# Designs tried in a protein design chat: VHH binders against Putative cysteine-rich repeat secretory protein 14 (CRRSP14). Part 11

Target 1, 255 residues: Putative cysteine-rich repeat secretory protein 14 (CRRSP14), of Arabidopsis thaliana (Mouse-ear cress) (q9ljw1)
Amino acid sequence: LNMNNPYLYHKCSANQGEYKLGSLYKKSLDSGIQQLSKDNEVFRGGFVYMDHTDPNGTLRVYITFQCRGDIYGSHCRSCFATARAELFKRCPRDKAAIIWYDQCFLEFSSISTGGKINYDDNICIDTARARPNAKTHTGDDSVLEFLRLFENLTNIAVTKRNNFVKDVEKPALYAAGEKRFGNKKIYVMVQCTHDLTPRACVECVNHNVRQFQDCYEDKPVGLKKGARVLGRSCNFRFERYPFVNAKTSPNYLKF
Key: E = the ipSAE of ESMFold2; O = the ipSAE of OpenDDE; V2 = 0.75 times the mean of E and O plus 0.25 times the DockQ between their complexes.

## First folded at step 5 (VHH)

Design s19 (from q4 with D56E; framework vhh_7aqx_2)
Fold by ESMFold2-Fast, scan of step 5:
Structure s19 (fold): chain B 255 residues (1-255), chain A 124 residues (1-124)
Amino acid sequence: as target 1 above (255 residues)
Amino acid sequence: QVQLQESGGGLVQAGGSLRLSCTTSGLTFSSYAFSWFRQAPGEEREFVGAISWSGESTDYADSVKGRFTISRDNAKNTFYLQMNSLKTEDTAVYYCAADLSGYYFTDSEAYDYWGQGTQVTVSS
């Protein structure tokens, strides 16, 4: 719906320290980001994990970029441009940093992150302005229905190929859909980074669903009007309104 | 100790039907996802069909879609593969598999719990 790449969150990692201006680390980082910006395949496929070195091969920078699974081409590139500009503005000297937008995320690190589930940088975002005032809630059928929809989409994400990208045998690690629940509709999306295996994607998504309940311990999922959990390795989102482009979403389902 | 045991295989003529059963023990059946795979001599093990822990999500290989149906019976700790309109190319050893996560996968390497297999032979 929003063409302006809405900002969600960022984190500048203090545990990896800072680089000096003009340093070899900064030159490797800039080179890697520049290389990524010129790769049309990245924006067509929506994902890259890059292990980039300076010309002498002495310093490594690990860069991860992914667009939401319904965002490709010029819109994916636009989100990258926004993320690039803001990440270096918000975390100007940090050796590790991550930024999330509605349509993409961008991360860099001095430590290898590829193929590993990262639980350290997850964040829960509740999009509902008014939250339920319930302190205890048990046996809620609506919670079970939300969890079943997440289950169905997770199975699709880890089994079905991206039909918009030919010759890729790997599952899309992305699924989105809608389901009528009572007299209303719910819209749900799950996505993992493409460096993960299907099993690791399931483990990541299940952890995020549990973390979501921990973030809102006294407020059942079924009573929320919208929420998401952002992570380095996977994310999920649900809303009471459509937020993905069904025409460009691989394997979009109407339950 | 988790155990899976297939039954219901055998010889059948093309166009016929068979129902395979996989009986389980040593696991909390209702929380597991279940799958069927098959392997013909000299070929790799291929995905046939799967069912999630809740029973609401099922998937099938394109070659069997519309002919095979997977189902589960939590009261009997057993899941099934109903095979209709059998073809000679369906001849294989059929294996059942289980996953603790409650989600299924199309890659055989993802599963740690397997049955020993049951032979299905479809004659022309």
Scores: ipSAE 0.309, ipTM 0.700, lowest interface PAE 3.9, mean pLDDT 83

Design s20 (from q4 with S57N; framework vhh_7aqx_2)
Fold by ESMFold2-Fast, scan of step 5:
Parts: sequence; structure tokens; C-alpha cells
Structure s20 (fold): chain B 255 residues (1-255), chain A 124 residues (1-124)
Amino acid sequence: as target 1 above (255 residues)
Amino acid sequence: QVQLQESGGGLVQAGGSLRLSCTTSGLTFSSYAFSWFRQAPGEEREFVGAISWSGDNTDYADSVKGRFTISRDNAKNTFYLQMNSLKTEDTAVYYCAADLSGYYFTDSEAYDYWGQGTQVTVSS
């Protein structure tokens, strides 16, 4: 079981402005968040996108919440509780904000975000730079091996269903696995928000992989200790240690 | 202009084998993913099998897994569906599909490039 749920990043969106104390926007946001908190199906499935209106139907708030694809039930609910508390503490009065934890993210906005790839505010995070290792493939071969690993996981994410939830039609839009890479083993995860189509998920992940290469152009991917790209629509992560729960991870692969 | 053309369909007895080919033109074959779908009379179009651009990933519908094999030949700009241990339930029009992203999908609506279809009839 992975009990560790560190804070990763947050963004308070200045472009949508601020709400006032007691405003209709704040009331719609609070009621939407409260409705989400009571929905056991959200924490069982790991995803929700809500279009929530005030009682007069005059003001809408859009709320997105997703747990990492191996996190369900009480752990997903706990991550939501933490994200909820910290998001309002870190982004007081902002009409739009997002917060990422290792095990989930929570976002709200006054603008509809559902079903579209959002590349705004993608963040590259590295665990630490690795020392050069002459015993691993370098240059193009190293990069190609890493890209093929991501290809394998992306194909699984957009084709295989989540066996841990009742909905059998939609692909999980999540995959994780492990593979030997040179003298070390790597652990990799890819995930898209469940409002995306499989095609949009592929486009999102491919963009994030290209962005990752630009962020860390000084060193081949195979020489990093671990890294991830956090996005509003999709994320990927790799580490030199296991970080997902293989027993609750749909379609976990040992390459 | 992208074009896909199926061949190899026909009549075969249950337990027999058949190989379908999909010949492509107007595309950079090595960067595409390819899929086979089928449609029986009165039924919806269903996924049969697929292969990614690198050939490292293949997938099959549960009903054909272990009996059908998809493969690609980049030198010939052609991909194949080898159908073994055919059953009467395999009777359908078989369609080939291609995707520029290099990734395959199980939803037929995701594909923009299709062949015209080839009939496969399995008799008891």
C-alpha cells in the first residue's frame, strides 16, 4: 500500500479574477464541492467532472477531480479531503484554481474545461539529476527505448478497460508498469483525465513527452533518477523505485 | 490521397484458415497504426485486432484471441490478418483501418481511413 501523498504543485488562476465573500460564485463552488464529497461513486471510480449551477441557474462552476489510477475508495477520499482543504487555503477567493498531490488532483473553474485537452500550466518536475552511467545506452538508442516504453503504456491506457470499476466500455486512460533499462529498473505511469476521448489522451501524452524532452534536454531520459510532467488533462511519471500499487493498478505490466 | 484495399476474403469451411491483406497507398506506412474491424449482417461494426506503428503492441477482441494474428510488412506497405480455426460466427465483412497517430483504438469512430471491406464466409 502507498501511504505517502506529498503535495506537488498548485496554481491560482488570475485570468478569471476573484470572487467576493458571500458571492453566488462561492455558494455554487461550495455546494458543488460538498455534493462531490458525499458521492461514494466518485471515489470508487476515481474521476468526476461536474457542471454545477446555483439555484437560480445564473452562474456555473466546473469542478474536476481525479485520483491516480491505482488509488480508490478511502485513499482517494482522503486525498480529496486534503486537496479540498489546501486548495482553498492556498488560493483564497480565486475563481479558478488547481492543486496536485501524488495521489489526486482537484480543479475548479468558471469556464467549461470538459472534453478538451488543456496544455496551460504544464509543470516539469524532476526527482533529481542522475550521474552519467556509461553502462547504459546513450544518445538516440536510449531515447528511443524510453519512447517505446511510453508507447506501450499509452496503447494500454487507451485500449484496456479498468477491471476495478463496473463500467466496462471506456478504456481506463491509465497504465503503469516496470521494465529493466540498462543496469536499472524503471517504473512508469501514464494517465489522462476521464473526460477525454482515447484519441485526445494520445495527443495529450505525446505533447507532454515532447515537453519533457525540452525541459530536460541537458541529460538523456535514461540517466534521470525520476521525473514527471503534470498537466490539467494528462500526466506521466517515471521513477527508479516502485510508486504505484500494482495490486489496484489496472493492467499493470512487467515489460 | 490515403487509400486502403482489402484482399483475401472468400468462402472457407469451419476449422479452416484464411489470410486477409490490406494494401495501402498515399501514406508513410511505418508511422501508422493499423486495425481490422468486422461487421456481420444486422450487427454493429466490432473490433477484431490492431498493431501499433512500431509493431511492439498488438491487441485482439476476446472472441478471436489465440486464433487470429495481425502483422505488418513495412517494405510492402501491407498489413495482414491471419485467421486460424475459423468458426461460423466469424462470418462478416472485414474492414481495414489506419491511424496516423501510430496508436490504435478499439472504437471504430476514431478512424478516418478505411478500406471498402472484404467478405469472409465460414460454412459448417
Scores: ipSAE 0.347, ipTM 0.717, lowest interface PAE 3.4, mean pLDDT 84

Design s25 (from q4 with A110L; framework vhh_7aqx_2)
Fold by ESMFold2-Fast, scan of step 5:
Structure s25 (fold): chain B 255 residues (1-255), chain A 124 residues (1-124)
Amino acid sequence: as target 1 above (255 residues)
Amino acid sequence: QVQLQESGGGLVQAGGSLRLSCTTSGLTFSSYAFSWFRQAPGEEREFVGAISWSGDSTDYADSVKGRFTISRDNAKNTFYLQMNSLKTEDTAVYYCAADLSGYYFTDSELYDYWGQGTQVTVSS
């Protein structure tokens, strides 16, 4: 497992406007982020959604943080530290912003984001090399197998609890695994934020799978060597190489 | 309107077998996920087994793993629960459930479409 926190993407949300340095909004945001940074339980559990007010209770900021489902403790905290530093550097005055790394994401907003599927902040990332004349197929049997694999994974995510955590009855909203296709393997992961219900998680993942098809309509999914869709509410990823730690991944599956 | 109807329940001796059927109407069968739940007198509705829209994903309660098998027949708009090596503690009313998303859940409260139930009684 690499100790680096690879940057993936960020978005500064112009539609909520900017704050002034020294403003109550900035003080509330800084206070909330500082409070989060001192909470060891956040990094043990890998998720927090919180609202935070300034000392007078006048202004609310909503902060969401989640680590990938196989990342806990010091690695999760390391990703938070990186995300915190970079998000404020990249979006220095925005009232809403989000940043994604391989191991975590961090978001803040002046409006409530919890419990709702976010469709606005999704991004498709294709890590496959450019392929000249890749449109040799109008359809691909491997696309159906890909869709079925993510269906299996999503079912596990919304039904199985986190087997590394005691006294948690709710589903993990995370699953990862591997499947053989001939002499090669594909490695897969789905994850939803823990503020979602299992049903909302299913809807979010299904939307992201459809969005991925739209982003890459000219290249069948089965021709890609690796890709993912990032979102505030959920994400999915597949690669031709292992990318999660199976020993710390709840309910890791060999299909 | 979506409707589900169970059949195949009855009285069987411990160690015996039963196959339950759930026939559906008013839905595009191939797009739905299907589940079986059971409820003994005075107890809450308990998950038994489930199958996803594609048939590629199945799950079972720990108490029935290795004994029960869920399957689906898209041509007949029907899904099944094959119950082998039945025990007296398997006695319950068995309900079938369907989910439009094509994904199944172990929490009964998440399902909107249910059958009327069929009684299974296992005698010692």
Scores: ipSAE 0.131, ipTM 0.609, lowest interface PAE 5.3, mean pLDDT 83

Design s26 (from q4 with E109S A110Y; framework vhh_7aqx_2; at its last look DockQ between E and O 0.01; V2 from the best seeds 0.00; counts 0 for: pae E 6.2 > 2, placed apart)
Fold by OpenDDE, look of step 6:
Structure s26 (fold): chain B 255 residues (1-255), chain A 124 residues (1-124)
Amino acid sequence: as target 1 above (255 residues)
Amino acid sequence: QVQLQESGGGLVQAGGSLRLSCTTSGLTFSSYAFSWFRQAPGEEREFVGAISWSGDSTDYADSVKGRFTISRDNAKNTFYLQMNSLKTEDTAVYYCAADLSGYYFTDSSYYDYWGQGTQVTVSS
């Protein structure tokens, strides 16, 4: 399995304005990011949402970081480092921005995003478009099976935990697996940010699946070779090839 | 600062037994899964086994399954590798490992924390 961490996408949000060099916002943001980088516990769960207050206790910056559910430890930290560097490089002086890598995403904002489903920053990526010669071997029945698969996967994500980590008493909000459709396999993943409730997670994933359908109407979701929807609050992905490390993925399922 | 320290290595005859210990500091022991790896001369570091945070689950490489057992003592911040029915091919430097995530992995590249290693030599 290729464990490279390719850049996927970033958004610099202009709606929250820009900060000036040397501004309190920048100082707060830097302070928050620095705090995050030094907090090993952040990486234990692979997720953090923090409201960081500037040294003067006045200005708040909200930072969200999450690693993909199969990415932990040094790999997660590495992803953070990369995301951090690139996000600031790509979105200089923006008060809000988000960047996605294959293995993690990093977001900061001047307004609270915790517990909220954010659909505004969602991005659709169609793997099939990247491979125009790819043949689809699925029919209408496969679409229904596909949807059922994601439903099941989502249910698992919001009900099951990883038994190998003490701090994971709540649902993992992550699930991955594989299922054979005809002569091909589909590999699937769903993940929500841990600031969401299980119910919100289900809602988010369902929305993203629908959005994906809206993004690419030429074929039903289940007939596509592969795709993902990137979001601040949740993500889903399916491919015709394995893209998660099954050995490091909590509750990896073979359907 | 997280520290792991192996002990208990040595020379043993084939068929013999050895018990390795890994003492940890600088982390909340009860929150971590822990792993053993080994590296023989000229070989890559390989997964030996792991134990979950609760101690309820263990995982072993096929090559040591049935012969090696991992346990933990939370009160001592120590986990162990009991090696029975040792073979010459078990000769290696044994490392204990932990990852800041608290998970265990069979891939050594994931791990953040390593001991210095302890030599285990099994003679014929």
Scores: ipSAE 0.030, ipTM 0.456, lowest interface PAE 4.3, mean pLDDT 88
Fold by ESMFold2, look of step 6:
Parts: C-alpha cells; sequence; structure tokens
Structure s26 (fold): chain B 255 residues (1-255), chain A 124 residues (1-124)
C-alpha cells in the first residue's frame, strides 16, 4: 500500500472574518496549535477537539484535528505537522479554516464546532469517471454494491469500539472494508469525527452519500473508479484499489 | 402516530423455541432499522439484536449469537426474532425498537419508538 500523505483540499472561511498578524486572536490560535502539538495522547488516539482561550478569558478559538482511522502515532503526528505548516500559508488571515490531507485534517474556528454536523464545507473529489461500457454497465449494480458495503461499514463504525486506542469505550466512528463482486473489487472507508454521537455520525454520512451522488456516479454508466467526500464532520471514500492499512483499521470488513 | 407492537411471547421449556414478531403502524416499515432489547426483573434493558433498513446488516449480542436470528418481511410490515435453544437466562420482557435513519444502535437511548413489550419465560 502507498502510505504517502498528499494534500487534498482546503477552505478559508470568509463567514467568520479575518484577523491581523499581531492580534490577540492570532496569538490565541498559535498558542492553541502549539499546545496541541505537544500532546502525545492526541496522536496516540488520533483525535482532538480543543476549546482554547487566551489567559484573560477574552477570546476563544476552537481547534479540531483528526487522523484517518488507520493512522496512529508518529504517522499521525507527521500529518499534523504538515497540515499545520500549510494551513496558515494557505489561509493566512481567516478566523476559520480547514485543510485535508490523505491521512488527516486540521480545522480552526472562532465559533464552537464540537459535536455539530457541518453541512456546508463538504466537497467531493472523484478519482476518475466510470468508463463507458454497455456490456458491463447495464444497470446500477456497482453503485448498489458500493452502497451496501457503505451501509455495513457505517453500522460497524457506530456500534464497534476501536481496540487500538487505550481506554475508549465509544464506538470507533470509523470502518473500512472490501467486497468482491464478480471479477471486480471495491474498497470503502467511512469515518466521522470523534466528537459526534453515533446518531450524528449516521446523519452526517447519510446526508453526504445522498448529496454527492452525482460526484461518485456517472449516469447512465454507473459507479466511478473512485471518489471521496471530505468534510469537517464525516468523510467517506471508495476506490478499486486498497488505500487504507487493513492491519491497523479497526473492524476491517471483507465480504 | 408511530406504533410498535410485539407478539409471540409466552412460556416455553428450556431448549425450546419461540418466534417474536414486531408489527408497525403509521410509519414506512421498509425505511427503518429495527432492534430487539430485553429486560429481566431488576436489570437494565439490554441489546439482543438488530437489522438495518435493507436487511443487509445485522448484529447480535454475544449471549444470543448462534441461537437467535433476526429477519424482516417488508410485505407484512413485520420484524422477527427467531429464538432457538432457549435458556432460563433468556427470561425477560422483549421490546421492539425502531430508528428512522435506517441504521441501528446497540444503545437503547438512541431509539424514540418502542413497543410495550412481550414476556418470554423459559422454564427449566
Amino acid sequence: as target 1 above (255 residues)
Amino acid sequence: QVQLQESGGGLVQAGGSLRLSCTTSGLTFSSYAFSWFRQAPGEEREFVGAISWSGDSTDYADSVKGRFTISRDNAKNTFYLQMNSLKTEDTAVYYCAADLSGYYFTDSSYYDYWGQGTQVTVSS
């Protein structure tokens, strides 16, 4: 498997305004990011939501970081370092921003984001359109197989705990797996941010799989070669090749 | 208003079988996930098993795996629990629950729609 960590996308949020380089907001943001960077337990668990304030209690910054569910330890820390460096370069003045890498995302905001579904900052990146082939794409069979595996993985994500993270009883909110059908195979991953409840995770994932149907399906041809939907609250991906480490993916499913 | 009604409970000897049914009114049966929970006297309500809206995903408590089977019949708006090789520790009130998302949960607190329960008593 290729464990490279490419940049995927970023958004600088205009809705929360801008800050100035010497401002208290920037100082609080830098302080919060630095505090996060020194917390080894964050990178062992692969998730943090931080409500950070300046010493005077005047200003609050909210920071979220999550590694993909198969990425822990030094790989997770490495992704954080990369995301940290690039986020400020790409969004130098915005009070809110998010950056996605293949193995993690980093977000900050001037308003609380914890435990809430973000319906607005989701995007889909397709890998390639499905090839026109009337002999092999006469219906929705590939799309149906993707959706069935997606459903199974979502139920696993919201019901089974992650045994690779010490002392966490909450469901993993992550699952990945593969399914063979005929001479074809698909690989799927679903993940919600760990600040969501299982119910909110299902709501987020259901919304996005419906909202982005045009991104992962080429009508009338069928399922594209691959796609991923990125979001603050949940993400999913499918490919015709493996893209997660099955050995470090909790509850990896093979059909 | 959404209503769930269990049936099929009763008295059975250990090693025997029962089939519980859960019928629904006022909602689209084929769109929802369903779960069975049970509660013995003096105990908390515990997860038994569940099935997703499509029927493609199921889960069972470890204590019932291999003995209980969950199924759904969308034509009859009915969700079933087939209970085989019953043990005295299976004695409880059994409840049907539904979730509008089409996905199920093992935590009873996530369900808004419940039946009134049906008693299952397994004699030694």
Scores: ipSAE 0.106, ipTM 0.619, lowest interface PAE 6.2, mean pLDDT 85
Fold by ESMFold2-Fast, scan of step 5:
Structure s26 (fold): chain B 255 residues (1-255), chain A 124 residues (1-124)
Amino acid sequence: as target 1 above (255 residues)
Amino acid sequence: QVQLQESGGGLVQAGGSLRLSCTTSGLTFSSYAFSWFRQAPGEEREFVGAISWSGDSTDYADSVKGRFTISRDNAKNTFYLQMNSLKTEDTAVYYCAADLSGYYFTDSSYYDYWGQGTQVTVSS
């Protein structure tokens, strides 16, 4: 198992209510999660959106799982196992819940989530708490340089297929890269869930960039040290240090 | 209010060059991504090349890569397609397109604004 996969956040969604233990909903949820856990292709591809019913077809649950675009195979499976265990512990009877780890996220819901941009669960995380006394160089042009790298990566994510996969012509909806700013580098990653169209992915990440600016407009330190916006439909991350594996990251960009 | 207008098309011999221009009005040029698409008779509209709002990202169809270059001039509200080493297979109506998101796509259905097209004919 990979030990460097920190928990980031979770949300138990009160708006869909709670299921009763032993209910058909719980049985459908458990069945769906168990079926997903046995699918080797999910962990090789790094994404699934599942519309799952109980044996009688009476109750439906929607399960989404995705690994960060540089994580696949055994590391992706390991993240799923951790997310599965923790999500049920943290949200024991909720009909809808989501959990994010550094390397994956897992969500379940009683309402169809596939192909829709979700803005309700977006959270801003800055890295200032990790290194509050770290000194960094920044200027007015640092925001433009970040936006330019983010723009390049977003274009790659919505136009380029995964260069590690031969038979899939759809865009990867993932890109990561690095660029020098002054005497240091910045590292950026953008990813959308594979149930989105390229157009919806752009709409999602543009919304997250606007939310990011709102979150940190009065907190310049966050921009200097790094930050990310997590969401069910898309995520981006900005750091002053490398956080993705360039060797396993499709279409990795170096400036 | 928004208008895109192509110019620079025409008849050219194989191996020749043409420079297409797309002049825009009614939009904030510097915020848009721009693309060129082409359509031959009886075929679907296909991606040719694109440039992002900053000009830092460009992309090209494999069939034109190394021969065509897209560029933009924010001062003139115009973007260009320089077409070198033209082949008979490049014969098509060329359309310019603009996307207000500042990002480009290879799928024509996503674009907000289109020109009316300019004919390029490459003879053997």
Scores: ipSAE 0.490, ipTM 0.787, lowest interface PAE 2.1, mean pLDDT 84
ESMFold2 (binder alone), look of step 6: mean pLDDT 81; pTM 0.821

Design s27 (from q4 with S31T L100R T106Y D107S E109S; framework vhh_7aqx_2; at its last look DockQ between E and O 0.02; V2 from the best seeds 0.00; counts 0 for: pae E 16.1 > 2, placed apart)
Fold by ESMFold2, look of step 6:
Structure s27 (fold): chain B 255 residues (1-255), chain A 124 residues (1-124)
Amino acid sequence: as target 1 above (255 residues)
Amino acid sequence: QVQLQESGGGLVQAGGSLRLSCTTSGLTFSTYAFSWFRQAPGEEREFVGAISWSGDSTDYADSVKGRFTISRDNAKNTFYLQMNSLKTEDTAVYYCAADRSGYYFYSSSAYDYWGQGTQVTVSS
């Protein structure tokens, strides 16, 4: 199923402990996930942060779900169903866990996660090494242009509203686009979780761009063919091929 | 407190040379990248040249490449812009800027730390 929406990565968080069979925590988690699965507004907007309490108000479970910024409706719903099933298979007893797919991620936690940048467990996945003799990727010029591009892309993400979601004043916290680097194009995307402020989104993306430079740069050759950083609070990606739907992307730019 | 101060500006004839200095304090100099920008009246600040935290990477605007050289001296907490073969088009206020990430950007909006500027005037 979902051949165009591959599994990317997951993390079972050991630092929040495990729950027991039949525990109130598991029952509350299942209740929150089930409530999320039936909420049409989640799949229309592509994001939810849920602070869920059991019926008696004794436990709290925090759930975050977000689709990639170009994915809405039935495709977003389908990604959630896939992520839900696989996350519990891979992390069957952990109080906190996250799973990333190409088109969405799902996370739960026993500790509040909303509105705060979380740099834990970020990962970078590169697509391929740069070619051995690529002159356009030698030295800092290509990497510097890439850094400037992502600064500009991030600023657009935090200032432009999502034109596919009615009556929301908050910026999309998503932008994608393309730019020519010499004779080649790169395709780029940035997204933050929708619970972040614009300032936090900028901080998160800038941090990850700097921290993972070895992943997307092939020294001394230059910028790799592609890479992506998966984070709990923000992610970015670039490739030499299109990977988002420009028609359903709220902020798609040709630089 | 992070402070940057430019010096070495002045009046020079076309074809001449100047060396600008940017003295820094209140920062861990060896971990910062540094850039020079310039601004002519009625124009936006434009990138002139930059040097990474390690000094292994430098870059220059096309209009100054081959004529200007940026360098850094970690022992003196100072970085420099050597300007040779000056043209009247180089007349501007020159600003130094610093970035904590150790990498530099062409956009002036990416920098949090700035000097107050030094005037360079090139007469024909």
Scores: ipSAE 0.000, ipTM 0.141, lowest interface PAE 16.1, mean pLDDT 82
Fold by OpenDDE, look of step 6:
Structure s27 (fold): chain B 255 residues (1-255), chain A 124 residues (1-124)
Amino acid sequence: as target 1 above (255 residues)
Amino acid sequence: QVQLQESGGGLVQAGGSLRLSCTTSGLTFSTYAFSWFRQAPGEEREFVGAISWSGDSTDYADSVKGRFTISRDNAKNTFYLQMNSLKTEDTAVYYCAADRSGYYFYSSSAYDYWGQGTQVTVSS
């Protein structure tokens, strides 16, 4: 299994404005990021939504960080470090920005994003070229089967706890697995941020799945080799190859 | 009510073989994946292996790969763990497991249904 952590995408949000060098916002942001970097529990758990107040208690910065569900500890920390460095490099002076890597994402904002589903920053990524002339199961059946697969996966995500994280009884909001379709195998993953309720997670994932269909209407699901929709609040991915570490994935399932 | 029951455990010499069975009831057997776990004294319950609903796919812990084989008989609502080349380290209580989702997981905490376990002791 290739456990590389490739860069995927980033967005610098202009709608929240820019901060000046040496500004209180930057100081607050830096302070928050620094605090996050020192919090070992974040990297053990793989998620944080932080409402950080500046030392004066007047300015707030909201920081979200999440590692992919199979990524923990040092690997998660490494992803954070990479994301941090690159995000500030790519989005200098932006009050809001988000960056996605294969193994994590990092976001900061001047407005609260916790518990909210923002689809505006979602992106579709086609990870592989569609197979020309691929024999698919009946297009409708394959799509339905695909949807059922993600439905089941999402259900697992919102009902099963993460046994890799101690003392957390809430649902993992993450699930991954694999299923054979004829002579082919599909690997799948769904993940929500832990600021979402299970219900919100389901809604978010469903939206992303639908969005995916909108992004690539010209190609049936069965002809796609892989894709993902990246969002602040949830992600889903499918591939024809393993892309998560099944051994460290909570409740990794085989259909 | 879903029930799982292990059988076939016992004492065996190192290098020997043993076949465990897990008989199930109260579920549609053909639609379920099944798993074997084991727990040695003072140790955590660990994944041994699993078989998909179709039987076309199996997976095993690294420690048992090449030695253990899982199979299923839908007609008997039973799946098996064939253990060959047994080692003293294989000594444990072996549990069969299923989940209402019909899938198998590597994590023991994911499973809803468990057997009572069967003792396997491998002597030197």
Scores: ipSAE 0.014, ipTM 0.300, lowest interface PAE 7.5, mean pLDDT 87
Fold by ESMFold2-Fast, scan of step 5:
Structure s27 (fold): chain B 255 residues (1-255), chain A 124 residues (1-124)
Amino acid sequence: as target 1 above (255 residues)
Amino acid sequence: QVQLQESGGGLVQAGGSLRLSCTTSGLTFSTYAFSWFRQAPGEEREFVGAISWSGDSTDYADSVKGRFTISRDNAKNTFYLQMNSLKTEDTAVYYCAADRSGYYFYSSSAYDYWGQGTQVTVSS
């Protein structure tokens, strides 16, 4: 592999059933994935939502792929290659499946998912165990700093264009940034799938913040070492350390 | 127990102004986001405007931008909708809503806390 793509989570959907080897569904899925793998614009722009049919146009598969908003080109393609290989290994016969890595996710489904928020299988991931010896912040100020930075980044994500991509009028639906408080920093990233409208993106990430509060209701947000909510339509991540490339992040915010 | 109560509705002539208030209890007002929705007879409940916990983010439906302003008063546990240049199309029952996340939603189904509604009637 050209770089380390840390695995986060996967889900094989039993709700849509299984396909048989050699079926039209499998042929349509393989053809769609193969077409995606050859499209340099997907890896340059970091997102695709596509439907793909068999040669007769009778059976349709929907494929969503997105790289984290700071990941482009060869690194995005590397994450796709990893996701493709692992998704079919982990969900070998499923008509619907999704897999998430730090740098990208890949999903396929027999049901159209484009333009709709999907909260199915959202998961809270606590990163406290990944940062041994990191000190715990105490007090309400860290909660307010997180809320303030999250709010600023969400507004940027849904209003400002991605200046690294040719879509001049479409908001990036991605933002990342950092904020100092005392002698410490917090780092936050928000991202929605590019098929969503700006309002749907706001709806999605705000729901993820509510879910985050539910996952950690017994402790103030500011006491966490880091966490994220992973979703099919949007994600946010909060850490005590830098995790995105600021130089390739559109509209990166520093306070 | 979380409670929201609207006031300030009534009858007004087209071109006039009204200020709606939503008084809250049973919640930590300063950390909540607040929204106004409206519903005309036979129609679905639609987004009107919203304000975040900080007051730094606001948004409005396109039909009311430039005419309506949402604001909050943390000391009074109350938030407001100032409605100027009212049109007959603004006639509806207005509902206030609150969210504990500190951020607002455009879909009415996303909110768990609602007021009972206050009627606004704009005559020509």
Scores: ipSAE 0.524, ipTM 0.792, lowest interface PAE 2.2, mean pLDDT 85
ESMFold2 (binder alone), look of step 6: mean pLDDT 84; pTM 0.850

